# VHH binders against Flagellar brake protein YcgR (ycgR), part 189

Target 1, 263 residues: Flagellar brake protein YcgR (ycgR), of Thauera aminoaromatica (c4kar8)
Amino acid sequence: MAELSTPSPASPAPLDGGRGDELEKFTLRGARQILQLLQDLITHRGLITAHTGGGHSFMTAVLKVDEERGRVVLDPSPDPQANRRALAAPRLTCVTQLDGIRIQFPLVGLGEGQDKGRPALFAPLPAEMLRLQRREFYRLQVPLAHELSCLLKAEDLARKPVEVSARVIDIGAGGVAVVVPTGAAEFVIGGTLPACRLALPDGEPIELDLEVRNLNRQTQRNGTEQLRVGLRFAALPRAADTRIQRYIFKTERALNAKARGGL

## First folded at step 17 (VHH)

Design LB35 (from AX8 with Y101F; framework vhh_7pa5_2)
Fold by ESMFold2-Fast, scan of step 17:
Structure LB35 (fold): chain B 263 residues (1-263), chain A 121 residues (1-121)
Amino acid sequence: as target 1 above (263 residues)
Amino acid sequence: QVQLVESGGGMVQPGGSLRLSCAASGFPFSSYAMSWVRRAPGKGPEWVSTISDSGGSESYADSVKGRFTISRDNAKNTLYLQMNSLKPEDTALYYCAREYFEDFGPWFDHWGQGTQVTVSS
């Protein structure tokens, strides 16, 4: 698997991304529920992406659950370097889907060994697993033709106010992801960008406060670089929320209708 | 309802070629990066190749680089993998997968049932 770099921190994002109680209702903590979900992943041969930090990841699958020893057994990567990174990582963030449900869980204390004569990775059972319906994690991939942009109020390298017009690459109920040229502005995780302006195709720009949640300097697989900024809607007025939801649903329906009609 | 349906697999001799196809439906295909992933007998899944939503950029696993070519036709909602100079170690079930980016990085949120490629004798 091709690997990506991150600006900071080198480790993967926490499970809830700082959303706290918002995700608690989707979190499984019961031992029997966790065992059942892992067993379902084995039964359906789920493809798992394991993030090892620093923008690195590899593909794996759950081979078995060793309930007596309290461990999961995973397929190692065919790339020895990916396995070395995984073993050195303090934590793996594993993500997959089952029947349209996003499943995410951490693994800590990864080791290596053999399972029935095959190389295998071992880890203690996760203490928690996150199950999200599509609507809770879903973000519309914004069509390029819509030229969706957000005017960000940020600071440059000298801490002077700057306005950056950023391309919106995805949008959801809780926020947007934008792409900015490297060096256009400095972003601080947890920082608030006040009075930004989100331009939708129809109507006046929406003025809103955005909180920086994530920064990801992506060296794309072809060698180009970009800074992806994850932004959470802070204190979104009901009217603005309604407009954003309307845009998302309308755009998704239109694009999906065209996709189905083409078949 | 997202659907990904792979086809084009089969049996081929070492050095041969195959072209895999993936028919996508139920989502705006042109807005998503797409990948090919394979699973060999008795082994875990291996990422093979990715193509951007526009088709403007591609990437390949070192094991297939120079031999495989990924492409897409957004008008037909179809993903392709041209496989040349096939080796016995390319024997695997090949999956079409949709790539989704989150704050922690890319992952696959949908994949098909796969198409079998066997390279032997």
Scores: ipSAE 0.661, ipTM 0.891, lowest interface PAE 1.4, mean pLDDT 84

Design LB36 (from AX8 with F104L; framework vhh_7pa5_2)
Fold by ESMFold2-Fast, scan of step 17:
Structure LB36 (fold): chain B 263 residues (1-263), chain A 121 residues (1-121)
Amino acid sequence: as target 1 above (263 residues)
Amino acid sequence: QVQLVESGGGMVQPGGSLRLSCAASGFPFSSYAMSWVRRAPGKGPEWVSTISDSGGSESYADSVKGRFTISRDNAKNTLYLQMNSLKPEDTALYYCAREYYEDLGPWFDHWGQGTQVTVSS
């Protein structure tokens, strides 16, 4: 099996991911730029994770670009079930990196065949590819010792207000990921949670409006279920943005210093 | 600068054992899940194993379950892969990879140059 993490029923966000206008400036749509980037992935033997939906993914790499037929050729998974899921999926979302730059692209219309006697998957060339620098996608993994939490103002199944204290597992310039017990509240992708309170180690809690970006059910090693919720900062006051960036910078620096000092 | 440096590969007979190591630097190692990925001649990449940031959970490809054990030492910023009962099919270049979680899902944002494992009689 070529699965990277515990499967989730929630599909991964598409390339547009609800940040359409913001991401346009990072999106390549020129045919020659797309061909060159795919060729660079071949040259650098890029490890690609292809998300097939339903929390499933597999590893692949670009084997070649067939310009005459307008298609990309990919290595299949050694797991036949992963290949069957990929062929049945309406879309693959592929993600990789090149020299620290995050690269994401969709593939639609996947087929199977052979290339020079080698099993292969193929799809039409993507019409777009997203390129993000580290500063644009980076998320700090929050140290457990910080006990960083966010008080979420949500609704239960009956649409009654409920407050849920959620542990923050990662944080970036654009949002946080939190974990909550399954059933603690109803979350709807695209829904807004107003006046939530983010507690950083220093100072007063920050009051924020959060938008639900994604939902992933996780099963812990002991069998307990929890829900990972990806939350976007709907609007950040300058002071809040500064405090969050300061926390990220200071924490990363401290963790790096601790790691070096431990040797 | 993120660096991942694999070592411990070599030549071994079928049924033998090897232990691979990956020295990590330039990032908070204890905050990231880590994986081993391999690439055999003429084949694409194959995910082998993943270990959570704390070491509290592990997962393995079906082809290596019961034979390989992934582990980590967060104090030393080092990832390990203990490989037992090696088969010719395990011959590959083995990469240490850092798993990154985000809205889309997990993917690998860094990997090393690899260490060669050759299993033959």
Scores: ipSAE 0.725, ipTM 0.912, lowest interface PAE 1.0, mean pLDDT 85

Design LB37 (from AX8 with F104W; framework vhh_7pa5_2)
Fold by ESMFold2-Fast, scan of step 17:
Structure LB37 (fold): chain B 263 residues (1-263), chain A 121 residues (1-121)
Amino acid sequence: as target 1 above (263 residues)
Amino acid sequence: QVQLVESGGGMVQPGGSLRLSCAASGFPFSSYAMSWVRRAPGKGPEWVSTISDSGGSESYADSVKGRFTISRDNAKNTLYLQMNSLKPEDTALYYCAREYYEDWGPWFDHWGQGTQVTVSS
């Protein structure tokens, strides 16, 4: 008796609907934005996991957007049982990604028919789409008043060790973006900067290794040049991750309070 | 830089066999589950098969179960798909895809350019 093949790993689970208030800032409701995002999924060959409920899902793709009829056309599953479950479901929850951005949207009123003589699934255009960057790509814009800095351990043009205090302009779970004067140090994409020190408003600086991900030269209005360096956290310790997340959430809450005319 | 390069496609008659290969580079291949995904003319992508990082478990779409076999050689950073008893319905571009698990769950983050399989008499 041969063993049966093990089923594939579980498909990506939908984000919890009970967190609606937390997800609202990531939700697109404009018709133009929704149409553009659906077209981007077509252009970039986005593979979609469609959840039908009860732990069931199937793989599909948007074949086209019929703006005139207000519908999306989806590729049916090669599994007839999956298609039957989808048609019986009150809604599909569709999950996909583009360039590390999670995209999730509901489809209600799924039907079947034909497109150019081939079986297809049809649904009205979604009224909303969730567009959430991967956790490590989410960025908080750091307020200038916080004077957040990172001491970089790098090399100069002559390959001599230098320490550069760089201003942190954004921060996320996966890394920081900093600005340094042009020529202060040499950076190589993919290179590691060991034992750098990130200064948060509370506690001692966090010692961590940073990987250079991107470089962008900027000319200021006064004619001076600065270099924007995108840095990824390499093997971030749990205690450091917790402190960084706490700073991000505290700062975001304070900015939200200020925007409502609080402080 | 993650790179996946498929090869081994071609034209074959119904009932024939082909073996596809995918050469992977730029990442620790042995740490990732890998999949084959195909796109038939006029259709979107269809998942075909997945193999775990160790090669210890496999899964298949019902349309290919019993006819296709997925395998991997972690020493050579290569993924394979052995296709037997080919049908005209198997005509498609076949893509090698890397499975990625993040805090949202498993999904595919990289795939190659594809290799064309055409089944016709």
Scores: ipSAE 0.006, ipTM 0.279, lowest interface PAE 9.7, mean pLDDT 78

Design LB38 (from AX8 with F104Y; framework vhh_7pa5_2)
Fold by ESMFold2-Fast, scan of step 17:
Structure LB38 (fold): chain B 263 residues (1-263), chain A 121 residues (1-121)
Amino acid sequence: as target 1 above (263 residues)
Amino acid sequence: QVQLVESGGGMVQPGGSLRLSCAASGFPFSSYAMSWVRRAPGKGPEWVSTISDSGGSESYADSVKGRFTISRDNAKNTLYLQMNSLKPEDTALYYCAREYYEDYGPWFDHWGQGTQVTVSS
């Protein structure tokens, strides 16, 4: 029944909103550039995942760009409920890729109608479109065997300093996701955790400042509460950036070699 | 660098079977959930099935439940879709897609060129 039936916790926090200044150089705001990029998506028959909020999404594609009316025309979902959610949503976050580059754009004011006798969804042209190298958003799922950890310097519910050793779930060029027991510390989105320590398998822990970007609470099968925390690297030194990238590259190569099994 | 190459499509009579394969390269395949997505002429893309990174969990669109089986071989970097009891409504271009999870939810960040499945009398 679900449009995208992957059982994943929903997060209401927009990714691009949390990276405003960093993303500016990757953001297209010129009308002609936006039209060209949308046309490229049509030419390449790009599969677009449109997020409607609350963990709901559906798959679509750009059918055409109506330059005269300033609109984009989209394929409706085969699922009528998905289309109803999309029409009711204040905003869609559309995500796709083109030539290995991530493309993301908002659509506001979605309507429905007909295009050349066929059902279609319509929206005004987006005012901005994001083009990002995948490296900025790529996250390596950390092998459990690596036992990668990050010592977080945070505050408890009584606002007392506390140190929490958190297991690193994934890591990328821009940050890490960690898991902590519920109640171990208080986290607020946008808050900064100074002088945290990221332990990589090779060498001394990396001291870095982390910004809280997202929070997701989960109940494990055994009834244990866990908090998944998304953390952004703030002003990462080049030596630390190099070590993190080296770890990611080395681990990817090892996993790829193992997965291929000499076939 | 990232490549997904589908194969195994073809023409089949209603009630027939086909097995699709997707060869993955250029990324740690065993670390990603994978999906099959289809697009029929004149229709929007439809999600078909997803399998977790370990293969421990699967999910299916209601239209294919009980007829299709998704599986993976992490040692071979290969995703499969076994399609049984095929119907004319299953006629579509089938894509292998890599799932990526972000703060707002899952999305597909790579897909292949697709393999055509045609179910006709």
Scores: ipSAE 0.373, ipTM 0.764, lowest interface PAE 3.2, mean pLDDT 82

Design LB39 (from AX8 with F104I; framework vhh_7pa5_2)
Fold by ESMFold2-Fast, scan of step 17:
Structure LB39 (fold): chain B 263 residues (1-263), chain A 121 residues (1-121)
Amino acid sequence: as target 1 above (263 residues)
Amino acid sequence: QVQLVESGGGMVQPGGSLRLSCAASGFPFSSYAMSWVRRAPGKGPEWVSTISDSGGSESYADSVKGRFTISRDNAKNTLYLQMNSLKPEDTALYYCAREYYEDIGPWFDHWGQGTQVTVSS
């Protein structure tokens, strides 16, 4: 099988891996707000997942905020290899939650040393922190039995229009993730796919414009390769938003009832 | 409301065994990968083990591989961790955590209060 080239963004990815301008309303940039949020993570013993790139991550937590030196002090991983990867990474992307709110922040310039005789990692204070309510980040994992699909209007390598029926694997207020066979179409991060059709169980397909946010190659258990494509709703009419939210809510309720043996 | 309630911790001698349980409610348990994470006194959190939503795939930290077994019962909305050949370094508060996968990668969007495991002679 032909190996596909990994897409290379022209500039560093914003906090969500997409356009950062849409997240400005959820971004904290004030020094006092950032310090307070980091302190809250210490107080609530927040479990932080730090992504080092290449699909690697490790668990950490904030040990303290050193305001005098303008840095945050973090617990190192008990895995020396994870710490080595973290120190070599150009940036860490840290994700956690506080009271059900999703918190994300970048760390650049990671170093190692000791804090009060204990091994520690340290980095300059982040210049920004993202804070999202569940509604903005929640993704329903679509039950396979629903056979949810999205007809993508894309282009092949020669820029000729092609239609691809993609299976929807998750869906949220902001977009969907789909899987397509490798080579079915060309996807470019930041590119717009106009007039795609999302087929929900009840009613006509929803016509919407989708922006490509993320691409990930997957090898299935049977050895076949497929592409996972993260797609953002570029502009979502109120009626479409209502139908998508109803589907998410109804499906979540049904799955919850099933899990409890039917309430 | 999502709830994860751990139980089964306690005090045990080195070489002993304990079985931890996590009762999940308020979400479709069978749709989420689940993990165990621990935090020892004076140390940061350490990922211990993950099990896929179906239970068909599992992974372990090198420090526990061969001694711990993760499992789940989707009909009972319960996650388990069987801990054998316990060592003093396994002493920690053990958290049940729900894994959430985004474009950024996996992270934990919910965890419980934890259950304390103490291994000493």
Scores: ipSAE 0.672, ipTM 0.890, lowest interface PAE 1.3, mean pLDDT 84

Design LB4 (from AX8 with A33W Y101W; framework vhh_7pa5_2)
Fold by ESMFold2-Fast, scan of step 17:
Structure LB4 (fold): chain B 263 residues (1-263), chain A 121 residues (1-121)
Amino acid sequence: as target 1 above (263 residues)
Amino acid sequence: QVQLVESGGGMVQPGGSLRLSCAASGFPFSSYWMSWVRRAPGKGPEWVSTISDSGGSESYADSVKGRFTISRDNAKNTLYLQMNSLKPEDTALYYCAREYWEDFGPWFDHWGQGTQVTVSS
């Protein structure tokens, strides 16, 4: 294995998945701050989830930071396919937490090699890192009892229009995550689903456009596959934004009160 | 005050079985997807299994499919991992982790201290 074997990739995608302007104030760009944060991740032996695109991810950790050569050294996945996906990806999105703070950073130009005789992944130091308190990235995990659903207007595998009622598993100011049966519709990252209908407990469904941001496959006990889809709100009317925020705050307050009531 | 406390680890012979438990507190457990992650000396962390909030959906790493079963009891705020046909390669510290969903995908926003599983002799 060579130390770095991948060619230099094109410029990285936005760190925040397209929320660039909203999260700029939480972005670290100082080289010494980035080095210190990476070193803190080593010290705390943090669990890092590295997203390689297409709904794929693997677990890793920072083994060391080589400032003189401008690179980080990472644990490879025990799954050889995950490592192959990572090396083929134009960019990794790495996310972890440190002392309750979300830490997120891109890695571009991943290569493979050995560190002290063991397999390792190598990447240039990231040029930026996000640090967010929970409040800034918060998504409400939707209670099952609410039976929150979103009627998605998509295309099936034959490119024909189809409507899919999807269960909403989380919701935030910027979007929702839903689950659908695999094969119910075709989803393309970056694609837009127009005129979808979000059903909140109170009032009529909200009509909104959704952009597909992420896909992840899950297997059920009977062998049936489900697809988890991350969707961003696009062209959200002010009245709809207000209703969604009201639902989030009301539900969070109720859940906090219930948890506290259990002592 | 989110807390995740793992238990049920120990030493077993190859081919043996263990059941791991994770006691959750400080959050509405029934609203969160949960996972098991393991870390062995000389290896990076490895995702093992995930279960949906309702328990209706599960996923497993290829290395454990057919041998491990994830489950949950929302009334008891407890996550389980039934481990059968254990191999020396399963020796690791096992963490209970709370899954958080973002536009780019799921990640873990909290995890416990772990419970040690050793498969030998």
Scores: ipSAE 0.547, ipTM 0.830, lowest interface PAE 1.8, mean pLDDT 83

Design LB40 (from AX8 with H110S; framework vhh_7pa5_2)
Fold by ESMFold2-Fast, scan of step 17:
Structure LB40 (fold): chain B 263 residues (1-263), chain A 121 residues (1-121)
Amino acid sequence: as target 1 above (263 residues)
Amino acid sequence: QVQLVESGGGMVQPGGSLRLSCAASGFPFSSYAMSWVRRAPGKGPEWVSTISDSGGSESYADSVKGRFTISRDNAKNTLYLQMNSLKPEDTALYYCAREYYEDFGPWFDSWGQGTQVTVSS
């Protein structure tokens, strides 16, 4: 690592509706599961970041679950303005992490009052809760020294097949982000790139189908333009999933060891 | 079983100093990087400072560089934040946070109850 970077805030931004169909398989809708998860947050005193929209958020916690009345009781912010924004918001998006599991849920119909003589916020029990293991949302920033690449099978501007070797800049259980020179190939959001080859350290390249999720045009320091392409694993064989996870965990441990060594 | 208990907050005038402490128990403290995170009224959490498991490496938010010093005593399972030249904008609830061991990003899996720092005249 050439430079130490300032860590981001502990609470990541909410996962949004652009991934709605992909997140359905991780969404809990059973009343018992929702109640148990909320109780786990109480037991472990899980700190929750509640997003009220417009870039505003505050820290809260679940104080109790009132199962008979179908509501949760939340710790209000010491800032009255944050509480007013929360009460005015059509929806709160609550984000927390428990034992390496990301938990996200909406609260609608927030009210204020007292619990045991102390100020409290109240909301109906959420109808759904998102529960993602770290592997499902985590993205490893790929070290430049690893020279990780993905050979993309795409089409050029004339719709002719072209192979583009793209540098992998981040990788997770669900996909990769790559950079390609502007104009090297045509990418369409929602389009599928079949039989691409992901080169990981150790072993043969992994052949996989990738779906284009997002496109961002960026200007490099030297003035050269590049295209950043977010790619989802359309179908991932178990052996490939295992190799990708092994690479992620091994690289994380090496980076953590290097950081703890004072670098 | 994991517990983090912050203390040392209070009311202080601008330019004053405070030293925050965090007493850790229920886990091998010397094996974890530790951080201070604050929540100011009306704002989301702001990362303040991190110290490596050995204490050999430190990092700070730009807003506190040169004014705050993070330190730890692994024999006493205690994390510290020395805050000098305090400003009204430092008013916040300060949390002691344990970094999740296997994440190299700023993920925290354990938080204390926080200690309130109020800087006003």
Scores: ipSAE 0.000, ipTM 0.231, lowest interface PAE 11.3, mean pLDDT 78

Design LB41 (from AX8 with H110Y; framework vhh_7pa5_2)
Fold by ESMFold2-Fast, scan of step 17:
Structure LB41 (fold): chain B 263 residues (1-263), chain A 121 residues (1-121)
Amino acid sequence: as target 1 above (263 residues)
Amino acid sequence: QVQLVESGGGMVQPGGSLRLSCAASGFPFSSYAMSWVRRAPGKGPEWVSTISDSGGSESYADSVKGRFTISRDNAKNTLYLQMNSLKPEDTALYYCAREYYEDFGPWFDYWGQGTQVTVSS
């Protein structure tokens, strides 16, 4: 009794490709758990960022849970174009937090109408919700002052070798996220970038094989468009793993010490 | 651990000015982009402005461009919003929010309790 599902263009990538099975234990599928969590978001006035695909998102909040009709009522965006994109999207990826816990859930079948005479968005209750404590999804946000970069060995659109210096925006045990200018190189999900060089502040660059996990076109709030590339460590020598972990721990300790010393 | 505390709200007449502050603690403030978000009764949340971690880049909602200025002091772990030429439509609870980037894009992982701004004559 195995059914094969075709990938949806709107299906979100896992937070960590190496933790696919581990994400199951953090996934809520009980109707009562889902209802309670949505009610908690209402009670705490949770700000929700709803991603509509193509790097687009809007801000919303749960206004009401209609248990009898099996649906949620959401605030629309004040931007009509954002609402139009949301209604056209096959799926929304909603992300928020509650008491330091990351909450993520899909919404499918978004509609519009009115609730108590005010514009509202409606969607069926999600079949699942992801609930993660920070330590389960940890990635160090790389301080801009560190100017951490990774020299990517990739191909341009003509299949010619090209080297791209990409800024590392986050780093974890399983990989890095980088930003590159649109059109700088061709990236294919599942493709391997061999012999890339990760420049850490101390010592020689680390030579790494990286696998492309995700590609996210981002239009930043300042209107700047960039390509964010999620890269998995395809082969990580023990010496490289040690140096990366040392950088993460050293940076986290320094940032925590600075935060404690702040006014 | 993460704490964001807004202040500086109040009542003001149309055309007036207010300066909001947000005191951040429990995280490396200088490593995160920060935003202001507002909510009014009967309206959904509206993003107002964002400033990069270094303070080198700023962006604004079209409704506030030319009237509001976002700034930060990384040495004091404080975010500011200078609001000029206030309109009744600016009446809202203003939240300080921390921006986090994931595979799907930017989202807010922490926000404060908000500070109320009322613009009325």
Scores: ipSAE 0.596, ipTM 0.851, lowest interface PAE 1.7, mean pLDDT 83

Design LB42 (from AX8 with H110L; framework vhh_7pa5_2)
Fold by ESMFold2-Fast, scan of step 17:
Structure LB42 (fold): chain B 263 residues (1-263), chain A 121 residues (1-121)
Amino acid sequence: as target 1 above (263 residues)
Amino acid sequence: QVQLVESGGGMVQPGGSLRLSCAASGFPFSSYAMSWVRRAPGKGPEWVSTISDSGGSESYADSVKGRFTISRDNAKNTLYLQMNSLKPEDTALYYCAREYYEDFGPWFDLWGQGTQVTVSS
C-alpha cells in the first residue's frame, strides 16, 4: 500500500532563547549534577526528543555515560535520514521529562560509531542542563476565537488610575502575555498592577495581582505599533490557579485534536 | 497509584497479527492523548502512533501506516494497538506513553515497562 506522507510525531519544542534570563536560575552546571541527572535518565529509561533544527527531531535515549572519555552514548534513530540530519547539525537540543520535571540540554560535536557491536551516537557531556518544574513554563497560545481579555488596573503618564482591556495572547501557570495599544498606560518592569480581572470563557472573571516582567514593542504589517506586556501572577488563590490550569489543559487538548485530525 | 501497564506482546510469523493493550490507572485517562512508542534491538525509541483524548483523531508513523490501528476505551481506561501484516522490522519492545501539553508542545511524562513483540520466521 502506498503511503503518501508521515505526520511528524508531536514532540516537545525547545524553550526559546528569549527566556534566557529567567532560565539561568534553573540551569545546572556542576559536573556531578549533570552526571547524576544523565544516570537518572538511564535508570528511568527516559524518552528523549532530540531537535536537529529546521523543524526536524527524532526520539532517542541515553545508553550510557562514559565518564573517562567525557561523553554520552545515545541510541540512533531507526530512520537513517534523521541520523544524517543529526550528524550534520551544529547542535542537538535534547528535551525530556523525569517525574513531571522538564529536562533540556544541548549536545555539540555529535559523532557516530559502535557500542558493543551496535550503532550508536556519541557526544561530549553537556556543559549545562536545564531542569524545570512542570508548572513554571506552561504557555498556551490563546486562540483568537476565545477572545480572552484581562482588564488591567494601571496608571497613565500623569499617574492617574486607568483601566485597560488587554487581549491575552498567551497564558501559563505563572502568568499571561497581553497586547495593549501604544500609550494606553505606563508600564514599569517590576511594577505591580493590583486587582486586575482575567476573563476566561466560563465563569466569573478572576481577580488577581499582576507584576510586569517584560515589555516588547513590535511593529505590525500595517505599520501600527503594539506593546506586548509579560505579566506574572503575584499571588494566586488555589481555586484561581486550578481554573487557569484547567483552561490551559482543555484548550491545548482541543487544539491538538484539531491539528492531528488533518494529518 | 499512577501507572501504565502494557500487555499482549508475543512471538508471531511475518504477516501475523497482535493486539496490544495498555491499562491506565491513577489519573483521568480520558483527559490525555496517548501514544505507542517502540524500541527495536540496537535502535533508539521510535514513535509509532498517537490518539487524541476523545479518540477523535489519530496519527501514525509512515512505517506502520495502513497496518496498525490505535484505539482507546475511556470507560475502561485502556489504550489499544491492533497490529496487522506484521513484518520482521516490527520486532521491538512496545511502550504505552502519556502526553500532556504545554506552551513548548507535548511531552511524555509517564510510560510503562513495555511489552515484547517478536516477528520471526
Scores: ipSAE 0.005, ipTM 0.307, lowest interface PAE 10.2, mean pLDDT 78

